VH-VL binders against o04291r164to392. Designs and how they scored, part 13

Target 1, 229 residues: o04291r164to392
Amino acid sequence: DANNPAGLLSIAEEALAEFLSKATGTAVDWVQMIGMKPGPDSIGIVAISRNCSGIAARACGLVSLEPMKVAEILKDRPSWLRDCRSVDTLSVIPAGNGGTIELIYTQMYAPTTLAAARDFWTLRYSTCLEDGSYVVCERSLTSATGGPTGPPSSNFVRAEMKPSGFLIRPCDGGGSILHIVDHVDLDAWSVPEVMRPLYESSKILAQKMTVAALRHVRQIAQETSGEVQ
Below, E stands for the ipSAE of ESMFold2; O stands for the ipSAE of OpenDDE; V2 stands for 0.75 times the mean of E and O plus 0.25 times the DockQ between their complexes.

## First folded at step 2 (VH-VL)

Design I08a (framework fv_ivicentamab_arm2; at its last look DockQ between E and O 0.03; V2 from the best seeds 0.00; counts 0 for: pae E 11.3 > 2, placed apart)
Fold by ESMFold2, look of step 2:
Structure I08a (fold): chain C 229 residues (1-229), chain A 120 residues (1-120), chain B 110 residues (1-110)
Amino acid sequence: as target 1 above (229 residues)
Amino acid sequence: EVQLVESGGGLVQPGGSLRLSCAASGFTVSSNYMNWVRQAPGKGLEWVSVIYSGDSTYYASWAKGRFTISRDNSKNTLYLQMNSLRAEDTAVYYCARAPWELLEDAFDIWGQGTLVTVSS
Amino acid sequence: AYDMTQSPSTLSASVGDRVTITCQASQDISNYLAWYQQKPGKAPKLLIHDASSLESGVPSRFKGSGSGTEFTLTISSLQPDDFATYYCQQSYSTPRGYLTFGGGTKVEIK
């Protein structure tokens, strides 16, 4: 048929469209997270999902770093995501006008010995938009989406990442506006009832992933801004 | 100034109940992970309970069913309702904040503690 | 599941000594470990979070290290203010909410 690269690009473009509709629109019923009030000294605006498939969180904030630097930092998931055990890039494929497709295997730590750790098999698509924004979006590859089969998950529960990622818009005079969307299904029903809040709470997702990412990038920005020679 | 002040401790008979209060100032309890931690006389620290900024609650296995953590956002106050008290519950009870900078990993602000004594 | 073992339980030292306290987790807890200092009659004080990140206002003579199952707290030159009990604490099992502390290490004046 068309071939592996053409099929992967189709998956990537669909993931991009879905991600953008979540990041800048109302594809998810977003509720601003209680206790995360906006303000001049706040990290940003954080929202969580209500009544959607899986769990989702979104954040938007200002970062005094250029878009490419922000993307570089956030792609290195183990450096900021505490539950991330490993990230292995199995394939890198050029796409479109300077875009890149990556096939990624991610392993997560389990919060308890009573439940199996989760892993992910994903396509990550990085590209520059016409307005100068940079996007890094990601989604699971499954039999329903198509694409190559990932590593076996015999010691893990294969979790699903729905279209998620980072939209990084340049600002006049430097810096960026960063939009983050995390949207996952961790298979909460595969764990005992007492542990399910760890796996089905959009608030916990926001705190452990979405907010952690934004905080990490802002901390790096503070360490380099106005202090380097 | 950031402060936590516990109250409501005292002497109680086995099987009795107490409600501990923790008044917060300088920050909002609803924006943080608020915890109770206890320390029996001469012993180490033992985590009791947490309430998340979104009102989810979690308990040590020995506390679940007997203790209830809650908060009143209008009073900026954390509570621990303690029922069916036993001698082994005798301890100093601290309220503690896990700030959003540290997420839920560590406690950067502690109250001075309130003593609960369970004795006949 | 996530038992924390501290050693030694008691340590005698003099001002100026280099002091090392060890904390061992029964299972891999990544870097989800904090260190606290507690003086008699006082609440604990956070020293280190994320295994090695120094809390603001804590003297640089305190250093945390380790990952996985073995962690250390080192005081490079013991000061009079450092005689206290030290606790490690894991948070790997959050948001399950089941945090555990080590048994403590009392650092006493020789």
Scores: ipSAE 0.006, ipTM 0.490, lowest interface PAE 11.3, mean pLDDT 84
Fold by OpenDDE, look of step 2:
Structure I08a (fold): chain C 229 residues (1-229), chain A 120 residues (1-120), chain B 110 residues (1-110)
Amino acid sequence: as target 1 above (229 residues)
Amino acid sequence: EVQLVESGGGLVQPGGSLRLSCAASGFTVSSNYMNWVRQAPGKGLEWVSVIYSGDSTYYASWAKGRFTISRDNSKNTLYLQMNSLRAEDTAVYYCARAPWELLEDAFDIWGQGTLVTVSS
Amino acid sequence: AYDMTQSPSTLSASVGDRVTITCQASQDISNYLAWYQQKPGKAPKLLIHDASSLESGVPSRFKGSGSGTEFTLTISSLQPDDFATYYCQQSYSTPRGYLTFGGGTKVEIK
C-alpha cells in the first residue's frame, strides 16, 4: 500500500533530517548574498547555493508572530507566491507523534510562455520538535523515494522539490526565528537555452520565493500588530 | 527595437468608459510582467495594475472594480478597461514592462503615454 | 501601506554640483527600491534598480544607496542633461501588488 502510514512517516522523517541539515547546517554550500537583507531588524541572512543539484536558497529572520501562526501563513503558498497557480491537498494523514503528513499537488505558472509550467507532487510534514520549534518540511515523491503516484502532469513539466521548508523557533522576547530553505530542480534543460538562466539561478529563487515568504509573513505580523494599518 | 505604444486616450464624461491599448514590439507581452502607471497633470506617478505571464492580475485599491487589465497574445497588446470614470482619473496613462530579469521590481520599458481627460 | 517620502520636493543646482535626493520608506523595504528620471512630456526612465544597481546605459555619476527605510540618489557632478524630476519606487509590497512611488524631486537650474 503506497499510502501506508509507516512508509510515509519514514519518508517524512528522512525529509525532516535533510531539511534541518540545510536550514542550520552545511549540507548545502551556502554563500551569503551581498546587498540583500530582509531588514535592519532581522537576523537578516540570505544565502544561495554554490554546488548542489538544482538550485537552493536559504533565509533567516525574525518574525513577531508565534510559530504556529507563522506556519499557517506560510503553508498558504498562493497567498504570497506569485507564480503559484494552485495547491491541492489530496491526503491528510496523522503521523502518530502529533505531526501531520500531507500529500500535496502544486501547480505553478510559467515565468515565460516559451516553456511549460512546472508542477510538484510532494509530501509535506508538519511537526513540533522537542525544543518547542515548529517545522514544516516538504519534498517530492518519486519512484526513488517511494510513496503514492501523483496526479498526471498534463501540460506541465514535473519538477522536483528537494527537502525544503520552514524551521520556526520561538524567541524569548516574543515572536519567532524563522529559517527558510527552498531547494528545487526545475528541469532547466527542458527549457529553451535562452530561458535557462531563469530556471537555474539560485539568486532568482532566493528573491522570488525565499525572501518573498519572509516578506509576506512579516507584513502579516505588522498588520496584526497595527503597525501598518 | 523594443517599444511600447499606448493608444485609446481621449475626452470622456464622468461615468463613462474607455479602453486603452498598449502595443508591444521587440518582446512578448505574455512573457513579462506588464503594468499600467498613471500620472495626473503636474502630479507624481501612481501604479494602477499588473498582469503576470500566468494571467494573474493585481490592482491598486482605488482601481479595483473599475479597472480591468488584460492582454491579447495574438496581437502582443496590453489593455486597460476603465469604467465609471471620475474627474480624478484624468491622467496620462503609461504602460510599462517589468521584466523577469529584474524580478518585476522595476520598469525598464515605458510607452510615451496616452492622455485620458474626464470632464463634463 | 508603504508610503515613500522624497526630499526635497524641489532643489535648485548648478552644473557640476553634487546633488543628493532622499527617499524614506514608512516601513522596511530592504533593497526593493528603484529610481526613475522623468523629463517634461516624456515617460520615466529607469536609472537604478535594487537600490544600488545601475541600469545599463546610465552614466556612472548616478549612484543609488541605502537599505531598509532610508535611500539616496546621488549625482556626483550634475550635467545639463540631468535637470529633471526624479522618483523613487518600492516593490516590497509585492506579490500583493501595491507598488508605490515617492512624490518626486524636481531638479532645476539655479
Scores: ipSAE 0.019, ipTM 0.626, lowest interface PAE 4.7, mean pLDDT 90
ESMFold2 (binder alone), look of step 2: mean pLDDT 89; pTM 0.931

Design I08b (framework fv_ivicentamab_arm2; at its last look DockQ between E and O 0.02; V2 from the best seeds 0.00; counts 0 for: pae E 11.0 > 2, placed apart)
Fold by ESMFold2, look of step 2:
Structure I08b (fold): chain C 229 residues (1-229), chain A 120 residues (1-120), chain B 110 residues (1-110)
Amino acid sequence: as target 1 above (229 residues)
Amino acid sequence: EVQLVESGGGLVQPGGSLRLSCAASGFTVSSNYMNWVRQAPGKGLEWVSVIYSGGSTYYASWAKGRFTISRDNSKNTLYLQMNSLRAEDTAVYYCARAPWELFEDAFDIWGQGTLVTVSS
Amino acid sequence: AYDMTQSPSTLSASVGDRVTITCQASQDISNYLAWYQQKPGKAPKLLIHDASSLESGVPSRFKGSGSGTEFTLTISSLQPDDFATYYCQQSYSTPRGYLTFGGGTKVEIK
């Protein structure tokens, strides 16, 4: 049965393993992003992919919020992802290990009128690791992965999210260490050549998605502490 | 102490050329999205051009082919070369920064502006 | 092209009044909207980005709201320093798009 959580859990666990190898390891050839503002404006460490399938970005930073609060904020994608037009959670499935699996349809705004907007059909898996870290990871469902067929993409180009997400580690003394990985294939070859850099740039991905998420959580943390904006 | 200072405005006859400069201090021009925005006397704001941190340039449709945005990273200075000037180009020209965090979407630092007058 | 229409063009108000300025986009621009204040002889000053995010150092009496095609700037209690012209600006069509400003709203002393 396509609605059986056992097959979806297998997909989720594979996504989790691959995400963790990107977040804390070298599964992607990471290059630190140069040109981020130094000093008091620093948000953390940001890296982009060099020679991988698709485009990828990673960020790591400290946030003065507990891990569960960080996860809650980041799961609300429209609140921090400016290009996110809509998010529709079609299914929520309890995993047998205390985690949750969600089947999500996401539509994005296009950065140009000359190319179709992208959409995503994904599985999102939230769970707590044995070391107390909280993880929210996500990947596209395709015929190759198995799982339910998503909504039709009549006016969209179906993009692929490769295993991506958030690893949120509690800190001694409070707060969290937040690791973010975004890894996507936006089907750049479906756009005119002059516009392909918008769809092939790991730097643009980092700017518009990965850094935006980290900045959003850090801003909420400051507001919670009562600091003046 | 973050500041932008425009210069190079003045009186120019129709068909003439003028080069505007914008000196930046307190931040690096090449690490930000730098823009020109103009305002005709008594009128509203009109975006002119942008140069991205990576060097890509974009123009309003009416400026394309006549105006060229550029920068000199060693001088931390932004430029606007304006050719084939017309009376309707008379305006105060501002340089403006869109910081890294705002991805060209909003301008948090503006210069004082430099007046360009195009008349016979 | 993403044309921006501001209304009203001019409004008269007294200190203490609640003032609302509207900005209409010709097409859905999500929350890619900024608000600026400009006083005579001065450069514009950023008030709000992302439709509702208040820039640091801007008084809390300024509030931006809206998404999609309809946006408002509200000043909850007008102060003498707030008599100025206000502009909205969209950035949805970037990076190869056409940044546009609204026509402006002049807030004058009644």
Scores: ipSAE 0.007, ipTM 0.479, lowest interface PAE 11.0, mean pLDDT 85
Fold by OpenDDE, look of step 2:
Structure I08b (fold): chain C 229 residues (1-229), chain A 120 residues (1-120), chain B 110 residues (1-110)
Amino acid sequence: as target 1 above (229 residues)
Amino acid sequence: EVQLVESGGGLVQPGGSLRLSCAASGFTVSSNYMNWVRQAPGKGLEWVSVIYSGGSTYYASWAKGRFTISRDNSKNTLYLQMNSLRAEDTAVYYCARAPWELFEDAFDIWGQGTLVTVSS
Amino acid sequence: AYDMTQSPSTLSASVGDRVTITCQASQDISNYLAWYQQKPGKAPKLLIHDASSLESGVPSRFKGSGSGTEFTLTISSLQPDDFATYYCQQSYSTPRGYLTFGGGTKVEIK
């Protein structure tokens, strides 16, 4: 059974372990970005990968919201990710430890009209860690990883999401420390050579996805604070 | 045979409620993108709502809060709950399928439509 | 919002004529466009999806073209069965809850 809870949980746990190694460790060779424009983004640290399969970006910053609220906001990708066309949660499975496993199909807009848009078939795992942190990690389901087969990819190129997600730690003074990791393989080889830079740039990934997420949640936090005043 | 059949239309007063049904045959509602589209008399087509295979729902901006799309998998039937109806809601309401092969991009199967008339 | 503008609103033609209907999007919608045919008292019928892909069973005299903001439906030789109203529809913003149709083009007999 492709939807075997035990099997899916195993995949989820592996994804979690790998994600955490990226979020706070050196599983990826992270290089801090220099020269970011001043503003809300200046409060965070943004890094991109040097040597990894695909492209990857990482961000860390403070957010004046509780971990669960941050997670809820970021889980709604269409609300803050410009290039996210659609999200369909095909299955929701309790993990038995208070966590939740979701099987998600995502369609993305193409960065250019000269290339097919990318889609993702992923497992998303949400759980609370022993230290009170909340984690949302996600990875592609393939024949190699196991799990059920996703929807057909007609008119799309199936891209791969490597273990990615959000680590949200509560702060003593209130709010949260947010760690974001985006790690994807967009199959740049299938794109015309002149357009490959759009698919091979960790910097672009950082700007369009990673920083966008951080910016969005911070904006909501500010709006919430303003309503209280 | 693949088919959609709408029902539940009729005459209602302003402020009233109505529930439309769309019975599917030949395919599974829960495995497709199911939509409601309406057409006012002598006017064009207007998208109302969609329900994804996973259960996610989306609405036109004007429909939010008043219209609710749902389905009963056991009956292979799509529904549209309409509340606080207005005269401008008078239209033929169609249910339409967008299959996985076309995603939500195009509607390859339509019902015959059911007329909703909102009048005092 | 992704507004779709069709032109003309009404078109008079004769059997055998080449007919061209235009659909303009207010924003770039790539190839996320479909064409429908609707006859009086009937539900719309899908003709073309993804801007240029002809549905099964649709005569080859129907052709869809275009990308971005400009789209065209062409009927190479109008047949008696083709007198109807045609609609374009964008699905670029579907997940945002903003599927939109063009205003329609009525093709009537001259």
Scores: ipSAE 0.021, ipTM 0.618, lowest interface PAE 5.0, mean pLDDT 91
ESMFold2 (binder alone), look of step 2: mean pLDDT 90; pTM 0.932

Design R02a (framework fv_regdanvimab; at its last look DockQ between E and O 0.04; V2 from the best seeds 0.00; counts 0 for: pae E 12.8 > 2, placed apart)
Fold by ESMFold2, look of step 2:
Structure R02a (fold): chain C 229 residues (1-229), chain A 121 residues (1-121), chain B 110 residues (1-110)
Amino acid sequence: as target 1 above (229 residues)
Amino acid sequence: QITLKESGPTLVKPTQTLTLTCSFSGFSLSTYGVGVGWIRQPPGKALEWLALIDWDDDKYYSTSLKTRLTISKDTSKNQVVLTMTNMDPVDTATYYCARIYGDYVGWFDPWGQGTTVTVSS
Amino acid sequence: ELVLTQPPSVSAAPGQKVTISCSGSSSNIGNNYVSWYQQLPGTAPKLLIYDNNKRPSGIPDRFSGSKSGTSATLGITGLQTGDEADYYCGTWDSSLSAGVFGGGTELTVL
């Protein structure tokens, strides 16, 4: 049954495995992105997808905050993602292993008046790995994945989030290594041809979402460190 | 309410160095993604982008003028300073400061009222 | 010489529609968001459109923006005499690592 907690955990564990293979492996053909801020204070390593379904971006950087604090900040997507209109957690389900499954409805602003705004119906899975890393991963629930049907999208185009999220590894001596993967299919063919590049660009995805998340956490870490006097 | 105001000399001689201060209120340069930029406009001419400094102290300069420009900030005073060396009569213009939102790729809103600087012939 | 090209002037009668183009390249308009600014005579510029097609609070919906490839367009419908102004497009240029403005377009309401 779509309501079965064991079925939702199965979806969550598959999403976690796929996310990790993208975050630390070569499941996506990554091309390192250039054109970020020059100089010694670069945000970190940013890569974009080549030859994958949808569009994807990945970032990796150091943050002087503990893993759970980083996760707390990044789960509050409206606080750092300007195009995020709302995030509604409709259900919270214990995973039975100390992890947490959330069913989330997200609405986004449209970048143009020529196309409908996108929304997402997703499962978000938060858990701690054996090595002390913290993971928050997320993917759309569709007829192909199983799981409960989400809210109607009458005024939105339902987009797909493929396994995406945050892997937050503790560092010896404090702080974290943050890996971020965003992988989405925005249904580019539902917009006029002239606007389609906005919905197919991994570089735009990286700039507006993936890099924004990393930059936001680093800003908070800097402000926290500056106040410890 | 967000306001910016330019201050500095309104008349300079050729070869002198111009120093302009942007004093602002209603926002802070400690805020992620925020910056202040400088734009000038010669009388009857187009806007010309000059320089930008952002919240993490990265600095960007017009390609054609970068050897003459220096931008700096004092976050505690809510001030940004632009220095332009070797002034010439062609640099006679109204100089604006403006808040940029969205990091260096963002947009300018609001703008200061501008200060007109005349470089004597 | 100009990185972003705009027509020098446009004109139309009150109540009509006008469009103003801004042509650039992949290093600017193609890969970066476009903003538009209105400058009334004797005043500082004012943000009119951001992120290609979004209006800040207080800008009426008769102002619109769009982007296609390396070109952006400002549309103004229901022209009023108060719309007489200079209009500038602006964006980031990744190859220059600097912001750029178009040369400006003078709108005359006949």
Scores: ipSAE 0.000, ipTM 0.454, lowest interface PAE 12.8, mean pLDDT 85
Fold by OpenDDE, look of step 2:
Structure R02a (fold): chain C 229 residues (1-229), chain A 121 residues (1-121), chain B 110 residues (1-110)
Amino acid sequence: as target 1 above (229 residues)
Amino acid sequence: QITLKESGPTLVKPTQTLTLTCSFSGFSLSTYGVGVGWIRQPPGKALEWLALIDWDDDKYYSTSLKTRLTISKDTSKNQVVLTMTNMDPVDTATYYCARIYGDYVGWFDPWGQGTTVTVSS
Amino acid sequence: ELVLTQPPSVSAAPGQKVTISCSGSSSNIGNNYVSWYQQLPGTAPKLLIYDNNKRPSGIPDRFSGSKSGTSATLGITGLQTGDEADYYCGTWDSSLSAGVFGGGTELTVL
């Protein structure tokens, strides 16, 4: 049974472990982006990878919202991710440990009319860690990883999401420390050579997705607090 | 073969503006991950990073010299121009342009031969 | 006011090993790749090491680079008279949003 909860939990736990190793560790060779200034008004620390499979970006910043609220905001990708066309949750499975597993089909807009849009079939795992942190991690389901087969990729190119997600740590003074990791393989070789830079740039990923997420949640936080930027 | 060559005045008077041009071949500044930077070296002193412009037209400047520096590119001509205002004798140095490669935080390779600029009345 | 710190000079006899240190902070060496440059007398700098420990084509394996924490090290084994030059470390400083170089190290072959 492809929907065996125990099997899916195993995949989720592996994804979680790998994600955490990227979020706060050195599983990926992170290099800080240039042009991002530190300080109270800065977006945070943003880094990209130059030598990983696919493209990857990482961000870390403070958010004046509770962890669960941050998670809710970020889970709604269509609200803040410009290139997100649709998100369809096909299944929701309790993990038995307070966590939740979701099987998600995501469609993206193409960055150019000269290439097919990308879609994702992923497992998303949400759970609370022992230290009080809240984690939402996500990875593609493939024949290699196991799990159920996703919807057919009609008129799309199936891209791969490597373990990605959000680590949201509560702060003593209120709010949260947010770690974001985006790690994807967009199959750049399937597009014309002149367009490949759009698909193989960690910088672009950081700008369009990782930093966008952080900016969005910060904006919501400010609106909630009544603070004007 | 990748080459870079600096050109401009070798003598500038105090308070005048220095304009240097870096002409390069063998690569394009429209290529992802590529940029051109300027570095100077006063006689007998260390290298000093000045400015950088990349394929995405992002510009970066030395903090101490930011108000005096302007960098621009003409991709079609394979040229990068650096202007530095209010020159002073302390700005006397050999000025290098170099290709930077490596997606954001890269390395300089190769370097131009450099052009010596003397600021004197 | 140099962001990266290098020893002003090092010396050794031919055939010996030398190391050149480059000390920075978390905002530069700590979070960014380090490059090393060799500058022979009267010439433009040449890339020697990039991405902490990688050698460009044409650079012999007796040159090596390493990075740990907020410091980087250039190693030269089998020292030759032709290695007499100035050596500079370089990286990006995220807090300054600018490139930075060390003060340079003069290597003398005795």
Scores: ipSAE 0.020, ipTM 0.605, lowest interface PAE 5.1, mean pLDDT 91
ESMFold2 (binder alone), look of step 2: mean pLDDT 93; pTM 0.952

## First folded at step 4 (VH-VL)

Design A01 (framework fv_ivicentamab_arm2)
Fold by ESMFold2-Fast, scan of step 4:
Structure A01 (fold): chain C 229 residues (1-229), chain A 120 residues (1-120), chain B 110 residues (1-110)
Amino acid sequence: as target 1 above (229 residues)
Amino acid sequence: EVQLVESGGGLVQPGGSLRLSCAASGFTVSSNYMNWVRQAPGKGLEWVSVIYSGGSTYYASWAKGRFTISRDNSKNTLYLQMNSLRAEDTAVYYCARAPWELLEDAFDIWGQGTLVTVSS
Amino acid sequence: AYDMTQSPSTLSASVGDRVTITCQASQDISNYLAWYQQKPGKAPKLLIHDASSLESGVPSRFKGSGSGTEFTLTISSLQPDDFATYYCQQSYSDPRGYLTFGGGTKVEIK
């Protein structure tokens, strides 16, 4: 077995702590994106960070679904993330505390032919918090972290996911408050200079992951409740 | 009411320059993703350029270096500066809004278009 | 960007007919597809976004379906106002502004 369950759990717990700090804390300076305005389909607050390694965005919004259902929907990443080509769950490990650790390999589509597609080798940790919140937190495993990683795939550049994911808190009055963090290092230095803003821009990333997640769960909520689309 | 009105089109010599304007009413251009789309006579639609709500701009490969999209938030107006014009640039130019609330770029409001003719 | 192929290029139909227009993407674009209607001398009008979401004010006889690489626009009972050219458009490619339209499908009176 190539897995070290105790080491993976340690990495999972570190990822969870850092993710929670990003999702609800003040350790990172978040700048609210301009151009947002109230409306029936208001996505909520979307913010970007410029003081982190890589590119980071976070979002927060209300969803008319319970936390476990939101988590179930969002864990099927290819169903709602337009840039996700494939997700392979390589291993599923019980964490011993009711949580689950998954080793996941993900391939993304290349936005243009000018840069190689990105792939990720990650650990995803799903667990219930004592306040009834549900968390799905994910981070890259690299040779530096001692986790199992595959060799670089042909025609792909290995990207690094910093602690990212979903914090889903039950809200008073029913439904959930969904907190999202997307923090990645897409190796912008290896990209031709004309494409570096794309790989460094948190604004574009916020629209791909954070807004896509909120939009998708809200659509499912409306369909499930019998509301019009 | 929400509306887009283009102006500035006309006849221009090859190699010349022209600036198109697009006046918005009923909404703010800075809160949306504003686009230029063109259509040559008898041909299909072709995307030209976008300016994001945050100010980032992107161009079709053939437009990059010759065309510049910009906006004036105080006038709620979108612009397209076109330089080094060629006969192939002859088209009706539309400005179009991709609203901030849509994840995908779909154009829910279009202007009526302004004709640019590049000819000697 | 992603190539968008529409078929047929031209379609002849009578009032009351069911009309189907197909749009094929060269790569998987999920559901990031919009449909437009353009009448002669007029600007295009958005009919459907997100592959299947009907735009406000658009008659219910228009329906979009599909995902991935194959999409269809169906007009269940063609009306005189529906004789027009229809375009599909993808917004999947990134940056967000690398957009491509299909070649168009002209719906003509028979």
Scores: ipSAE 0.006, ipTM 0.450, lowest interface PAE 11.0, mean pLDDT 80

